# VH-VL binders against q8ixk2r445to577: the designs that were tried, part 196

Target 1, 133 residues: q8ixk2r445to577
Amino acid sequence: FFGMLQNKGLTDYCFDYNPPDENQIVGHQVILYLCHGMGQNQFFEYTSQKEIRYNTHQPEGCIAVEAGMDTLIMHLCEETAPENQKFILQEDGSLFHEQSKKCVQAARKESSDSFVPLLRDCTNSDHQKWFFK
Below, E stands for the ipSAE of ESMFold2; O stands for the ipSAE of OpenDDE; V2 stands for 0.75 times the mean of E and O plus 0.25 times the DockQ between their complexes.

## First folded at step 8 (VH-VL)

Design v65 (framework fv_traxivitug; at its last look DockQ between E and O 0.65; V2 from the best seeds 0.00; counts 0 for: pae O 4.4 > 2)
Fold by ESMFold2, look of step 9:
Order: C-alpha cells, then structure tokens, then sequence
Structure v65 (fold): chain C 133 residues (1-133), chain A 119 residues (1-119), chain B 107 residues (1-107)
C-alpha cells in the first residue's frame, strides 16, 4: 500500500514526517497532522517486509520503535527489515508492532494537546485503527 | 555553510515595482519549500508567500495576492519575489526562509533586504 | 485562529524563569513553533512541534501547548536570552501565522 496513512477515530489525521533538514532524516518522531497531501510529508509505503517506509527521501526511512520506548522514530531502512521496524496492518485496521506486542494509537504528545502515534496495549478503539487513502 | 542572501531592496514610490532575489548555497535547494517573510520597521514578522520545491504549489498572504509573484529557478538555486503596485504598508525587511519538504516552520533565514515604499 | 496573541513584553531577573505565552482559539490542536530574534538579526528557530528543540538549542528552552495557550519557557535566564520571541503556526486555511512578538528583558 502507498498513500496517506489515516486514523479512523481521529478523523482526517495522517501520519506525517518532516525531518529538521536533509541531513537529519533519522532519529526524529513521527507525528500526526491534518491530512493535506502537500509536499512529501504524508506519503508512506507499507511493504511486503512489513515496513512503513517514508520513501520520498533517499536513502529511505523506515518507522521503528526502540526497545523499551513507545514512540515511533524514523530509522534508515535496511535490506532485511529489522524486527523493531516490522508492523502488521491487520484486517480490522489495527497496526500491530510485532516486537513489542503493542498497537499503534493516536495519542497526545507529552506536554501538549498535539497528536502523535504511540504504542499502547491493543484494544478495539477506533484510535488504534488505520487505513491508507 | 547554509547561506541565503537576499538582494534588490531599495526605496521606491507608491505604485512602483521591485524584484527581490535570494541566492541559496550549502544545501540541496530543490528539496526545500521556500518562503518570503517580512518585518515592518519596529514591528513583528508576517509571512508573505511560499513556493513548493518544484514550483508547482504557491500561496500568498491575502494582502499581497494579485500584486506579488513568487518564483524559483532550481538550476540557479534562486528564489524571487516580483512586487507590483507597491503600497506604503509593504515597507519592510524581506527575509528568505527555508523549510524541508512541506515546511511547517522555518529552520534557516537570510539576513533580509530592506524595501521602503514612500513618496 | 487567524490571530496569535502574545504579551508585548516580559521582564525577568537573571537566573529566574521566563514564560512567554501565545494565545489562539484552539491553538492546542496546532503544532506551535518558536523563534528568537536579537536586534538587527534574522530569527532563529528555538522550539518546533510545541516542545522539540533543534540541535544546538540549550535544554533550558522548553515549550508546551494546551487548550488556547502555548508557552515558551526559558529557565535559568541569562543576559544573552534578551531578545524578541515569536510563536508561529501553519494550517492549510490560513497558512503561516506569527504572533505579535514578546520582548524579553533581562534585568
């Protein structure tokens, strides 16, 4: 799949990545922003290796969660997807992170009311449901 | 080593025209949205216009729409602002500013060029 | 929404904490960015996405954003922090909007 990755419960919010500059592509957090389709920020690819790729930049970025953390951080993609970069987009729309056994949820960023995707215990909440547009 | 250098600011009469330029170096210009932001003497910052990395998407603040034209030449690493039908309220320092991809904020700014519109 | 309101000035003693507010209707739903501008200089980005710091910005600069108010906090203020500070948001309907600016004076 390729396109804007939208949340069902938080209507019209998309995964968004805008790194600080062309030399700081990795190590920054993925955010949620109102879907607008402008530029390169909101287009992601879900690959056969279960990666979520930000492929509008070369070398390509892949979403990861570091051990013990709940934030989705951009890493460089590798030829074989590391375990911390593998997500299952399930038929019910849940986005499951295999290594941590948690689901991606639209949640509040620390110290703000702005939204980010975070790992949480899996539930049936529409805030844990995602689809490509 | 990132550098943005504005030029072309001068004194003009109301109703006149000016063309501002911004020369970029030290980064991949064609990967950045570019903006003009202005600051009237002793006043705050006001965003004026932006242009997408390819030049295909352009937006203006309402007060300049129809009078100003933003453009870019990616082969020459240059950003431009054509300013027509100038008014005294257009008097300001004009900054060139960049944002990576669809820039929501401006991570680097030039030092600005002063435009004065008076009779 | 189309207007961001900042106090025109804030005075703070050296070593104390400065808090600069940015008011807007439902600003908590927008990501807020902050710039420092010293006299005769271009602005520099000090906080983005409400609370993130660019490389090279000291950790005594922090930000928060909730409800109708975003706040830039500068702890252990130094004389070198004396500057004008601007908040900024973007959305597809109003594009980039800056607050009116706050002059921070260190006394």
Amino acid sequence: as target 1 above (133 residues)
Amino acid sequence: QVQLVESGGTLVQPGGSLRLSCAASGFTFSKYYMSWVRQAPGKGLEWVAYISSSGSTIYYVDSVRGRFTISRDNAKNSLFLQMNSLRPEDTAVYFCARGYTKGYYFDYWGQGTLVTVSS
Amino acid sequence: QSVLTQPPSVSVAPGKTARITCGGDNIGSKYVHWYQQKPGQAPILVVYYDSDRPSGIPERFSGSNSGNTATLTISRVEAGDEADYYCQVWDSSSDHVFGGGTKVTVL
Scores: ipSAE 0.622, ipTM 0.894, lowest interface PAE 1.9, mean pLDDT 91
Fold by ESMFold2-Fast, scan of step 8:
Structure v65 (fold): chain C 133 residues (1-133), chain A 119 residues (1-119), chain B 107 residues (1-107)
Amino acid sequence: as target 1 above (133 residues)
Amino acid sequence: QVQLVESGGTLVQPGGSLRLSCAASGFTFSKYYMSWVRQAPGKGLEWVAYISSSGSTIYYVDSVRGRFTISRDNAKNSLFLQMNSLRPEDTAVYFCARGYTKGYYFDYWGQGTLVTVSS
Amino acid sequence: QSVLTQPPSVSVAPGKTARITCGGDNIGSKYVHWYQQKPGQAPILVVYYDSDRPSGIPERFSGSNSGNTATLTISRVEAGDEADYYCQVWDSSSDHVFGGGTKVTVL
């Protein structure tokens, strides 16, 4: 799958990544932003290795969560995906992070009404369900 | 190290034309969205136009659409704004500004070049 | 399209906290970015995505955004913070929109 990764519960919101500059393609938090359909910042690929890739720039970025953390950070993709970069996209739309045993949820950003994807205990909430558009 | 230098601002009569340039250095120009943002004397900032890194996507604020043309030359690290049918309301300092990927915000700006439209 | 409303001026004493508001319909659903501009100079980015800071911007600068109002907060204000401050949003319908600007005077 590839395209805009949209939230089922927050139907106007998509995964979004806007790196600060060309020398900082990785290392920053993935956000949610109003879906605009213009590609680039909102274009992601879900791979057979269970990665969520950001291919707009080289080197390719892969979404990861560090041990003990709940924020989704863009890391460099590896030839073989490490465990912290693996997300199982389930039939019901849940994104299950294998290493932490948690699910990706659309949640409030600190000090903001805006949303970011965070790891949370898995529930059947529509805020934890995602699909490519 | 990032540097943006605008040039071309001058006094022009209403109905006249003018071409502004922005010379970029210290970064890979071809990877950035570029915008023109203007500021009338004593007034606030107003976004005018943007152009994608490849030049394929271009947008204008309504008040200049059809009169202004934004363009870029990635081989020369240059951004341009061709302004036609100038009006007194177009009098402003014109800033060149960059944004990475989609360009939701502007991380670096030039010092601006003053365009005065008056008789 | 979108209109962002800022107070034209804010006065603050050194060492105190300045709060600059940016009003907009449903602005809490959009990310807000903030710029500082000193006389005769280009603007500089001080806060982006509501509350993130670029490298080199002091932690005294912080942001929040909820409902119809975003706020830039400058704690422990210094004379060098005297400047005009602008909020800005992007969306697919209006592209980039700036607020009218707020002149912060440190007395």
Scores: ipSAE 0.753, ipTM 0.917, lowest interface PAE 1.3, mean pLDDT 91
Fold by OpenDDE, look of step 9:
Structure v65 (fold): chain C 133 residues (1-133), chain A 119 residues (1-119), chain B 107 residues (1-107)
Amino acid sequence: as target 1 above (133 residues)
Amino acid sequence: QVQLVESGGTLVQPGGSLRLSCAASGFTFSKYYMSWVRQAPGKGLEWVAYISSSGSTIYYVDSVRGRFTISRDNAKNSLFLQMNSLRPEDTAVYFCARGYTKGYYFDYWGQGTLVTVSS
Amino acid sequence: QSVLTQPPSVSVAPGKTARITCGGDNIGSKYVHWYQQKPGQAPILVVYYDSDRPSGIPERFSGSNSGNTATLTISRVEAGDEADYYCQVWDSSSDHVFGGGTKVTVL
């Protein structure tokens, strides 16, 4: 699967990654932004290694969850996907992070009305449902 | 360091044509969406047009559609704005700005070039 | 089309706090960015994604966004902060949209 990764509950919002430095694309948080279909910042791929890969071009970034965190951070992809980069995109649209055993949920940032994907306990909420468009 | 340098702004008569250029340096130009943003004298900022990194996606503000053409030459690290059928209300400083899909904001701007449309 | 409304001017004494508002319908659902522009100069990005700050921008500059109002806050205002400030959003239907700008005067 590839393209825009769009949330079902938070309509018209997609995974979005925009590193401030083109030469350093890792270490920043994945956010949610209005789906625009322009590719680049909103183009992701779900790979056979269970990675959510950002930009199939060099350098290759993969979404990771760092220890103790509930945010999605961009790391470099590795030859063998590390445990903290493995996700299961379920048939029902839920996005399950294997290591944390939590689901990715579209959520509002605590200090703003901005939106980010966060790890939360898995529920049946549409805010935890995702699909590629 | 990122640099954007606009050129080509001058005085033209209504109905005239003008081509603006923007020379980019200090970054991989071909990886970024680019935009033109203008500012009428004593007025605010107005987005004019953007072009994708490859040039395949282009959009304009309504008021310039059909008259202005944004283009780029990635081999020359250059952005262009061909302005036809110019109107007095097009009088403005035209800024070259980096970004569209890159953050949906403009992280670097040139100093601008003044276009004056007057009879 | 999205419309962003800013006060035309804000006056502040040195050392005090300036607050510049940017109003828009449900602007809290969007990310707001802010630019500083001094006379005869290019705009400079000072806040992006509501509250993130570019490298080189002092911590005195902060942003917030909720409901129908985004706010740029400049604490401990200095004479050098005197400038025009613009809010900006991106919308899939209207692309890049700027506020009308706010002139901040340091008294």
Scores: ipSAE 0.025, ipTM 0.721, lowest interface PAE 4.4, mean pLDDT 91
ESMFold2 (binder alone), look of step 9: mean pLDDT 92; pTM 0.938

Design v66 (framework fv_traxivitug)
Fold by OpenDDE, second read of step 9:
Structure v66 (fold): chain C 133 residues (1-133), chain A 119 residues (1-119), chain B 107 residues (1-107)
Amino acid sequence: as target 1 above (133 residues)
Amino acid sequence: QVQLVESGGTLVQPGGSLRLSCAASGFTFSKYYMSWVRQAPGKGLEWVAYISSSGSTIYYVDSVRGRFTISRDNAKNSLFLQMNSLRPEDTAVYFCARGYSRGYYFDYWGQGTLVTVSS
Amino acid sequence: QSVLTQPPSVSVAPGKTARITCGGDNIGSKYVHWYQQKPGQAPILVVYYDSDRPSGIPERFSGSNSGNTATLTISRVEAGDEADYYCQVWDSSSDHVFGGGTKVTVL
């Protein structure tokens, strides 16, 4: 699967990654932004290694969750996907992070209608359902 | 200690050309998107152009497209704005601004340089 | 072609709270950023991504964004807060868009 990774509960919101350095793409947080498909900041790929790759630059970035964190941070992809980069995109649309045993949820920013993807306890919420478009 | 220092602003006649420069320091210039934002006297801020860290991605506000060229020299920590076919409505203080997150916002600004287009 | 609407001016007494609004169609769906500009000075980012605050910006500055209105709130206003404040968004059709600016006067 590849393309825009869109949230079901928050219509028109997609994974968005915009590093300051297009040649050094790691270390920043993945956010949610209105799906616009412009540029390459909303293009992701779900791989057979259960990675979510930012597949627009070389070397490629893979979304990771750092220890003790609930945010999605871009790391470099590795030959063998590390445990903190493994996600299961379920048939129901849930995006399950294997290491943390949590689900990726579109979570509201404080005092804002905007959202970021955060790890949360898995629920049946559409805010935890994602699909590629 | 991020610093952006614009230069090159001066008086020029309509139809004339001018090249602005922005000297960056206090950060790894080559890692950031950069933009020019202008402000006409007594008016608000208007984004003009941005350029990606490598220069591979460039966008302009419609009113300057075809007339202005944004460029950068990462080796010299410099941002440039070549302005051709200048018009009176281009009169403004021109700020260089550091873009963050692909330029969604600007986290640091220079003091600006005044460009006056007048006959 | 987003248009951001700000009140031209806001007056506030010292120690009180100033609220600067930025109106836009469904602006809540976009990240709003705020800049402070004093006369003859460079703009300074004071709030980004609706409600995040850059390092060095006092907690008195806060942001919110919902529906059709983003708001910059300055609590316990000081004389030094007198400035022009601009909201800004990025739009896929218009790229970077600024509001018209709001002059905050501390009485």
Scores: ipSAE 0.304, ipTM 0.826, lowest interface PAE 1.8, mean pLDDT 92
Fold by ESMFold2-Fast, scan of step 8:
Structure v66 (fold): chain C 133 residues (1-133), chain A 119 residues (1-119), chain B 107 residues (1-107)
Amino acid sequence: as target 1 above (133 residues)
Amino acid sequence: QVQLVESGGTLVQPGGSLRLSCAASGFTFSKYYMSWVRQAPGKGLEWVAYISSSGSTIYYVDSVRGRFTISRDNAKNSLFLQMNSLRPEDTAVYFCARGYSRGYYFDYWGQGTLVTVSS
Amino acid sequence: QSVLTQPPSVSVAPGKTARITCGGDNIGSKYVHWYQQKPGQAPILVVYYDSDRPSGIPERFSGSNSGNTATLTISRVEAGDEADYYCQVWDSSSDHVFGGGTKVTVL
């Protein structure tokens, strides 16, 4: 699958990666932003290795969650996906992070009107349901 | 450290007016959306009015629109509710509540001030 | 405008699980927040953004929100959990809507 990764609950919002420096695509947090339908910073690929890849820049980035953290961070993709970069897109739309046993939820960023994807205990919440558009 | 203290509640005749105040401390008041939420004796919570951090966006529940006016003074860390043409059904404890980021939820509440509207 | 429907009361035995529902059209597309209120006291936030807990609120409190129903779940209920519980959403029309409240009685 590939395209814009949209939230079922926050229907106007998509995964978005807009690092402050185009030459350094790694180390920054993935955010949610209004879906614009133009791909670019909102274009992701879900791979057979269960990675969520950001292919807009080279080298390609892969979304990861560091141990003990709940934020989704852009890392460099590896030849064999490490466990912290594996997300199972389930039939019900949940994005299950294998290493932590948690689900990706659309959440409010502190002190602002912006939203971010965060790891949370898995629930039957529409804010934890995702689909490629 | 965050405190919200309401004042001004009293017994008022139907058709009368009353001004409620909420004194805020322990946070940067000018950065938060604020609301008034009321609760009639033995009844549930009812949102009354909302004001944005700058004061530019204001909304009221239908039953008080045109009669109540919410306002704020960011320099004095104060929130106000001017209530006109009071009705018996306005009888309630009025809570001042801090809204986090556009007021999606209320993370801190004052203790409330009782307004009784009766003959 | 939107109406949130809660059962007026829920009875639960100590140590068991209480479930309080909050019904609303497409409530799963909104963030649901839950408040606990004891007699004579101001409400306190117990769950926000569907399932997050403020510091100081025990893990026994959890939430979910999907389709037309949001649920507050209180596991291993204690006598001190006896209170009125209210759900709340911020509607896209800039209204804050509260449910009618549910009285939880621990028997």
Scores: ipSAE 0.051, ipTM 0.716, lowest interface PAE 6.6, mean pLDDT 87

Design v67 (framework fv_traxivitug; at its last look DockQ between E and O 0.44; V2 from the best seeds 0.00; counts 0 for: pae O 6.5 > 2)
Fold by ESMFold2, look of step 9:
Structure v67 (fold): chain C 133 residues (1-133), chain A 119 residues (1-119), chain B 107 residues (1-107)
Amino acid sequence: as target 1 above (133 residues)
Amino acid sequence: QVQLVESGGTLVQPGGSLRLSCAASGFTFSKYYMSWVRQAPGKGLEWVAYISSSGSTIYYVDSVRGRFTISRDNAKNSLFLQMNSLRPEDTAVYFCARGYSTGYYFDYWGQGTLVTVSS
Amino acid sequence: QSVLTQPPSVSVAPGKTARITCGGDNIGSKYVHWYQQKPGQAPILVVYYDSDRPSGIPERFSGSNSGNTATLTISRVEAGDEADYYCQVWDSSSDHVFGGGTKVTVL
């Protein structure tokens, strides 16, 4: 799949990655932002290796979660996807992180009312349901 | 060694025209949205215009729409602002500023060039 | 048309905390960015996405954003922090909106 990865419960919000500069493409948090389709920061590729790729840079970025953390951050993609970069987009729309056994949820960012994708215990909430547009 | 160098600011009479340039170096210019932001003497910052990395998408603040034209030449790493029908209220230091990808915020700014619109 | 309201000035003693507010209707639902500008100089980004810091900005700079108020907090203020500070938002209608600026004086 390729396109804007949207949340079902938080309508019109998309995965968004806009790093500070071209030399700081990795290590920053993925956010949620109103879907607008401008530029390349809301376009992601879901691959056969279960990666979510940021495709505006070479070498490409892949979304990861570090052990013990709940934030989605950008790493460089590798030829074989590491465990912390594997997400299963399930039939019901849930986005399951294999290593942590948790689901991606639209949640509030620390110290703000803005939204980010975070790992949470899996539930049936529409805030844990995602689809490509 | 990121650099943004504005030029072309000068004294011009009301109703006149002026073209500002911003020369970029030390980064991949074509990966950045670019903006002009102005600051009247003793006043705060006011966003003026914004252009996407490819040049395909352009926005203006209402007060300059129809009078100013932002453009870029990615082969020459240059940003431009053509200012027509200038008014005394356009008097300001004009900064060029960069934003990676969609340019939600500006991580680097030039030193600015002063435009004075006065008789 | 969107307006971001900042106090014109804040005075703070060295070593104390400065809080610079940015008011706007439901600003808590928007990502807020903050810039520092010293006299005769270009602005520098100090906080983005409400609370994130660019590389090279000390951790004593922090931010929050909720309801109708975003706040830039400068802990353990130093003389070198004396500057004007601007908040900024972006919206999909192509407006970058800046607050009016706050002059921080370290005395």
Scores: ipSAE 0.587, ipTM 0.877, lowest interface PAE 2.0, mean pLDDT 90
Fold by ESMFold2-Fast, scan of step 8:
Structure v67 (fold): chain C 133 residues (1-133), chain A 119 residues (1-119), chain B 107 residues (1-107)
Amino acid sequence: as target 1 above (133 residues)
Amino acid sequence: QVQLVESGGTLVQPGGSLRLSCAASGFTFSKYYMSWVRQAPGKGLEWVAYISSSGSTIYYVDSVRGRFTISRDNAKNSLFLQMNSLRPEDTAVYFCARGYSTGYYFDYWGQGTLVTVSS
Amino acid sequence: QSVLTQPPSVSVAPGKTARITCGGDNIGSKYVHWYQQKPGQAPILVVYYDSDRPSGIPERFSGSNSGNTATLTISRVEAGDEADYYCQVWDSSSDHVFGGGTKVTVL
């Protein structure tokens, strides 16, 4: 799958990654932003290795969650995906993070009403349901 | 070092034409969305025009649509603004500004070039 | 088109906290970016995505955004913080929109 990764509960919001500049492609938090259909920072690919890849610019990034953390951070992709970069897109739309046994949920960013994807205990909430568009 | 240097601002009579240039250096110009933002003397910032990294997507503020044309030359790291049918209310310092990828915000700005439209 | 409203001026004593507001319909659900502009100079980005800071911007600068109001907070204000401050959003329906600007005077 590839395209805009949209939230079922927040119907106007998509995964978005717009790093500060070309020299800081990795290391920053993935956000949610209004779906605009322009590609670029909202264009992701779900791979056979269970990666969510950001292919818009080099170096290619892969979404990861570090041990003990709940934020989704862009890391460098590796030839063999490490456990912290594996997300299982379930039939019900949940994104299950294998290493932590938690699900990706649309949640409010610290200090704002804006949204970011965070790891949370898995529930049946529409805020944990995602699909490519 | 990232640098954006505007040029071309001068005194022009109403109805006249002028072309502004912005020379970029210190970064990969072809990866950035570029904008022109203007500021009338003593007034606030007003976005004017926006061009995608490839040049395929272009937007203008309503007040300049049909009169101004934004363009870029990625081989020469240059951004342009062709201004036609100039009006006194177009008098402003014109800034060149960059935004990475889709360009939601402007991380670096040039020092601006002053355009004065008067008789 | 969307409109962002800022107070025209804010006065603050050295060492105290300045708060600059940016009002807009449901602005809390949008990301707000903030710029500082000193007389005769180009604007510089001081806060982006509501609360993130570019490299080189002091920790004294912070942001928040909730409901209909975004706020830029400058703690332990210094004379060098005296400037005009602008909020900005990118909205697919309204392109780039700037607030009217707030002149911060350090007295």
Scores: ipSAE 0.712, ipTM 0.909, lowest interface PAE 1.3, mean pLDDT 91
Fold by OpenDDE, look of step 9:
Structure v67 (fold): chain C 133 residues (1-133), chain A 119 residues (1-119), chain B 107 residues (1-107)
Amino acid sequence: as target 1 above (133 residues)
Amino acid sequence: QVQLVESGGTLVQPGGSLRLSCAASGFTFSKYYMSWVRQAPGKGLEWVAYISSSGSTIYYVDSVRGRFTISRDNAKNSLFLQMNSLRPEDTAVYFCARGYSTGYYFDYWGQGTLVTVSS
Amino acid sequence: QSVLTQPPSVSVAPGKTARITCGGDNIGSKYVHWYQQKPGQAPILVVYYDSDRPSGIPERFSGSNSGNTATLTISRVEAGDEADYYCQVWDSSSDHVFGGGTKVTVL
């Protein structure tokens, strides 16, 4: 699966990554933004290694969850996907992070109508449902 | 420390041409999006153009498309704005600005250089 | 195309709180950034991504964004806060868009 990763509950919002350095793409937080599909900011791929890869440019970035965190951070992809980069995109649209055993949820940023994907306890909320478009 | 220094602004007649330069220092220039933002006298800020780190992605505000050309020389840590077919409404202080988050916002700005287009 | 509307001016007494609004249709769905500009100087980023603050910017500066209005709040205003303030967004159709700017006068 590849393309825009769009939230079901938070209509018209997609995964979005905007690194300040296009040649050094790791270390920053993945956010949610209105789906527009321009450039590579909203192009992701779900791989057979259960990675969520940021575009297809080398070196490729893979979404990771750092220890003790609930945010999604971009790391470099590795030959063998590390545990903190493994996600299960289930048929019902839930995006499950294997290591934390939590689900990715579209969440509102504090004091804002802006949004970010955060790890939360898994529910049946549409805000935890995702699909590629 | 990040520094951006614009130069080249001067008085030109309508229809004339001018090339602005921006000298960058204090950061790895070749890794950042860069933009030009202008401000007419007594007016607000207006984005003009941006260019990606490698120069492969370029966009312009509609009013300057076809007349202005943004470019960069990463080896010289320099940003340029070639302005052709200048109009009085192009009169402004032109700022060099570093783009953050692929240029969605600007985290550092130069002091600007004044371009005056007048007969 | 996005249009951002700011009040032309805001006056505030020292020690009080200034609020600068940035209006836009469903602006709450976008990230808003704010810049401070003093006469003859370069703009300075004071708030980004609605409410994040760059290092070196005092905690007195805060941002919020909801519905059709983003707001830059300057608490305990000082004389040095007198400046023009601009909101800005990125739009897929119009790229970078600035508000008209607000002159904050400290009385």
Scores: ipSAE 0.017, ipTM 0.689, lowest interface PAE 6.5, mean pLDDT 91
ESMFold2 (binder alone), look of step 9: mean pLDDT 91; pTM 0.935

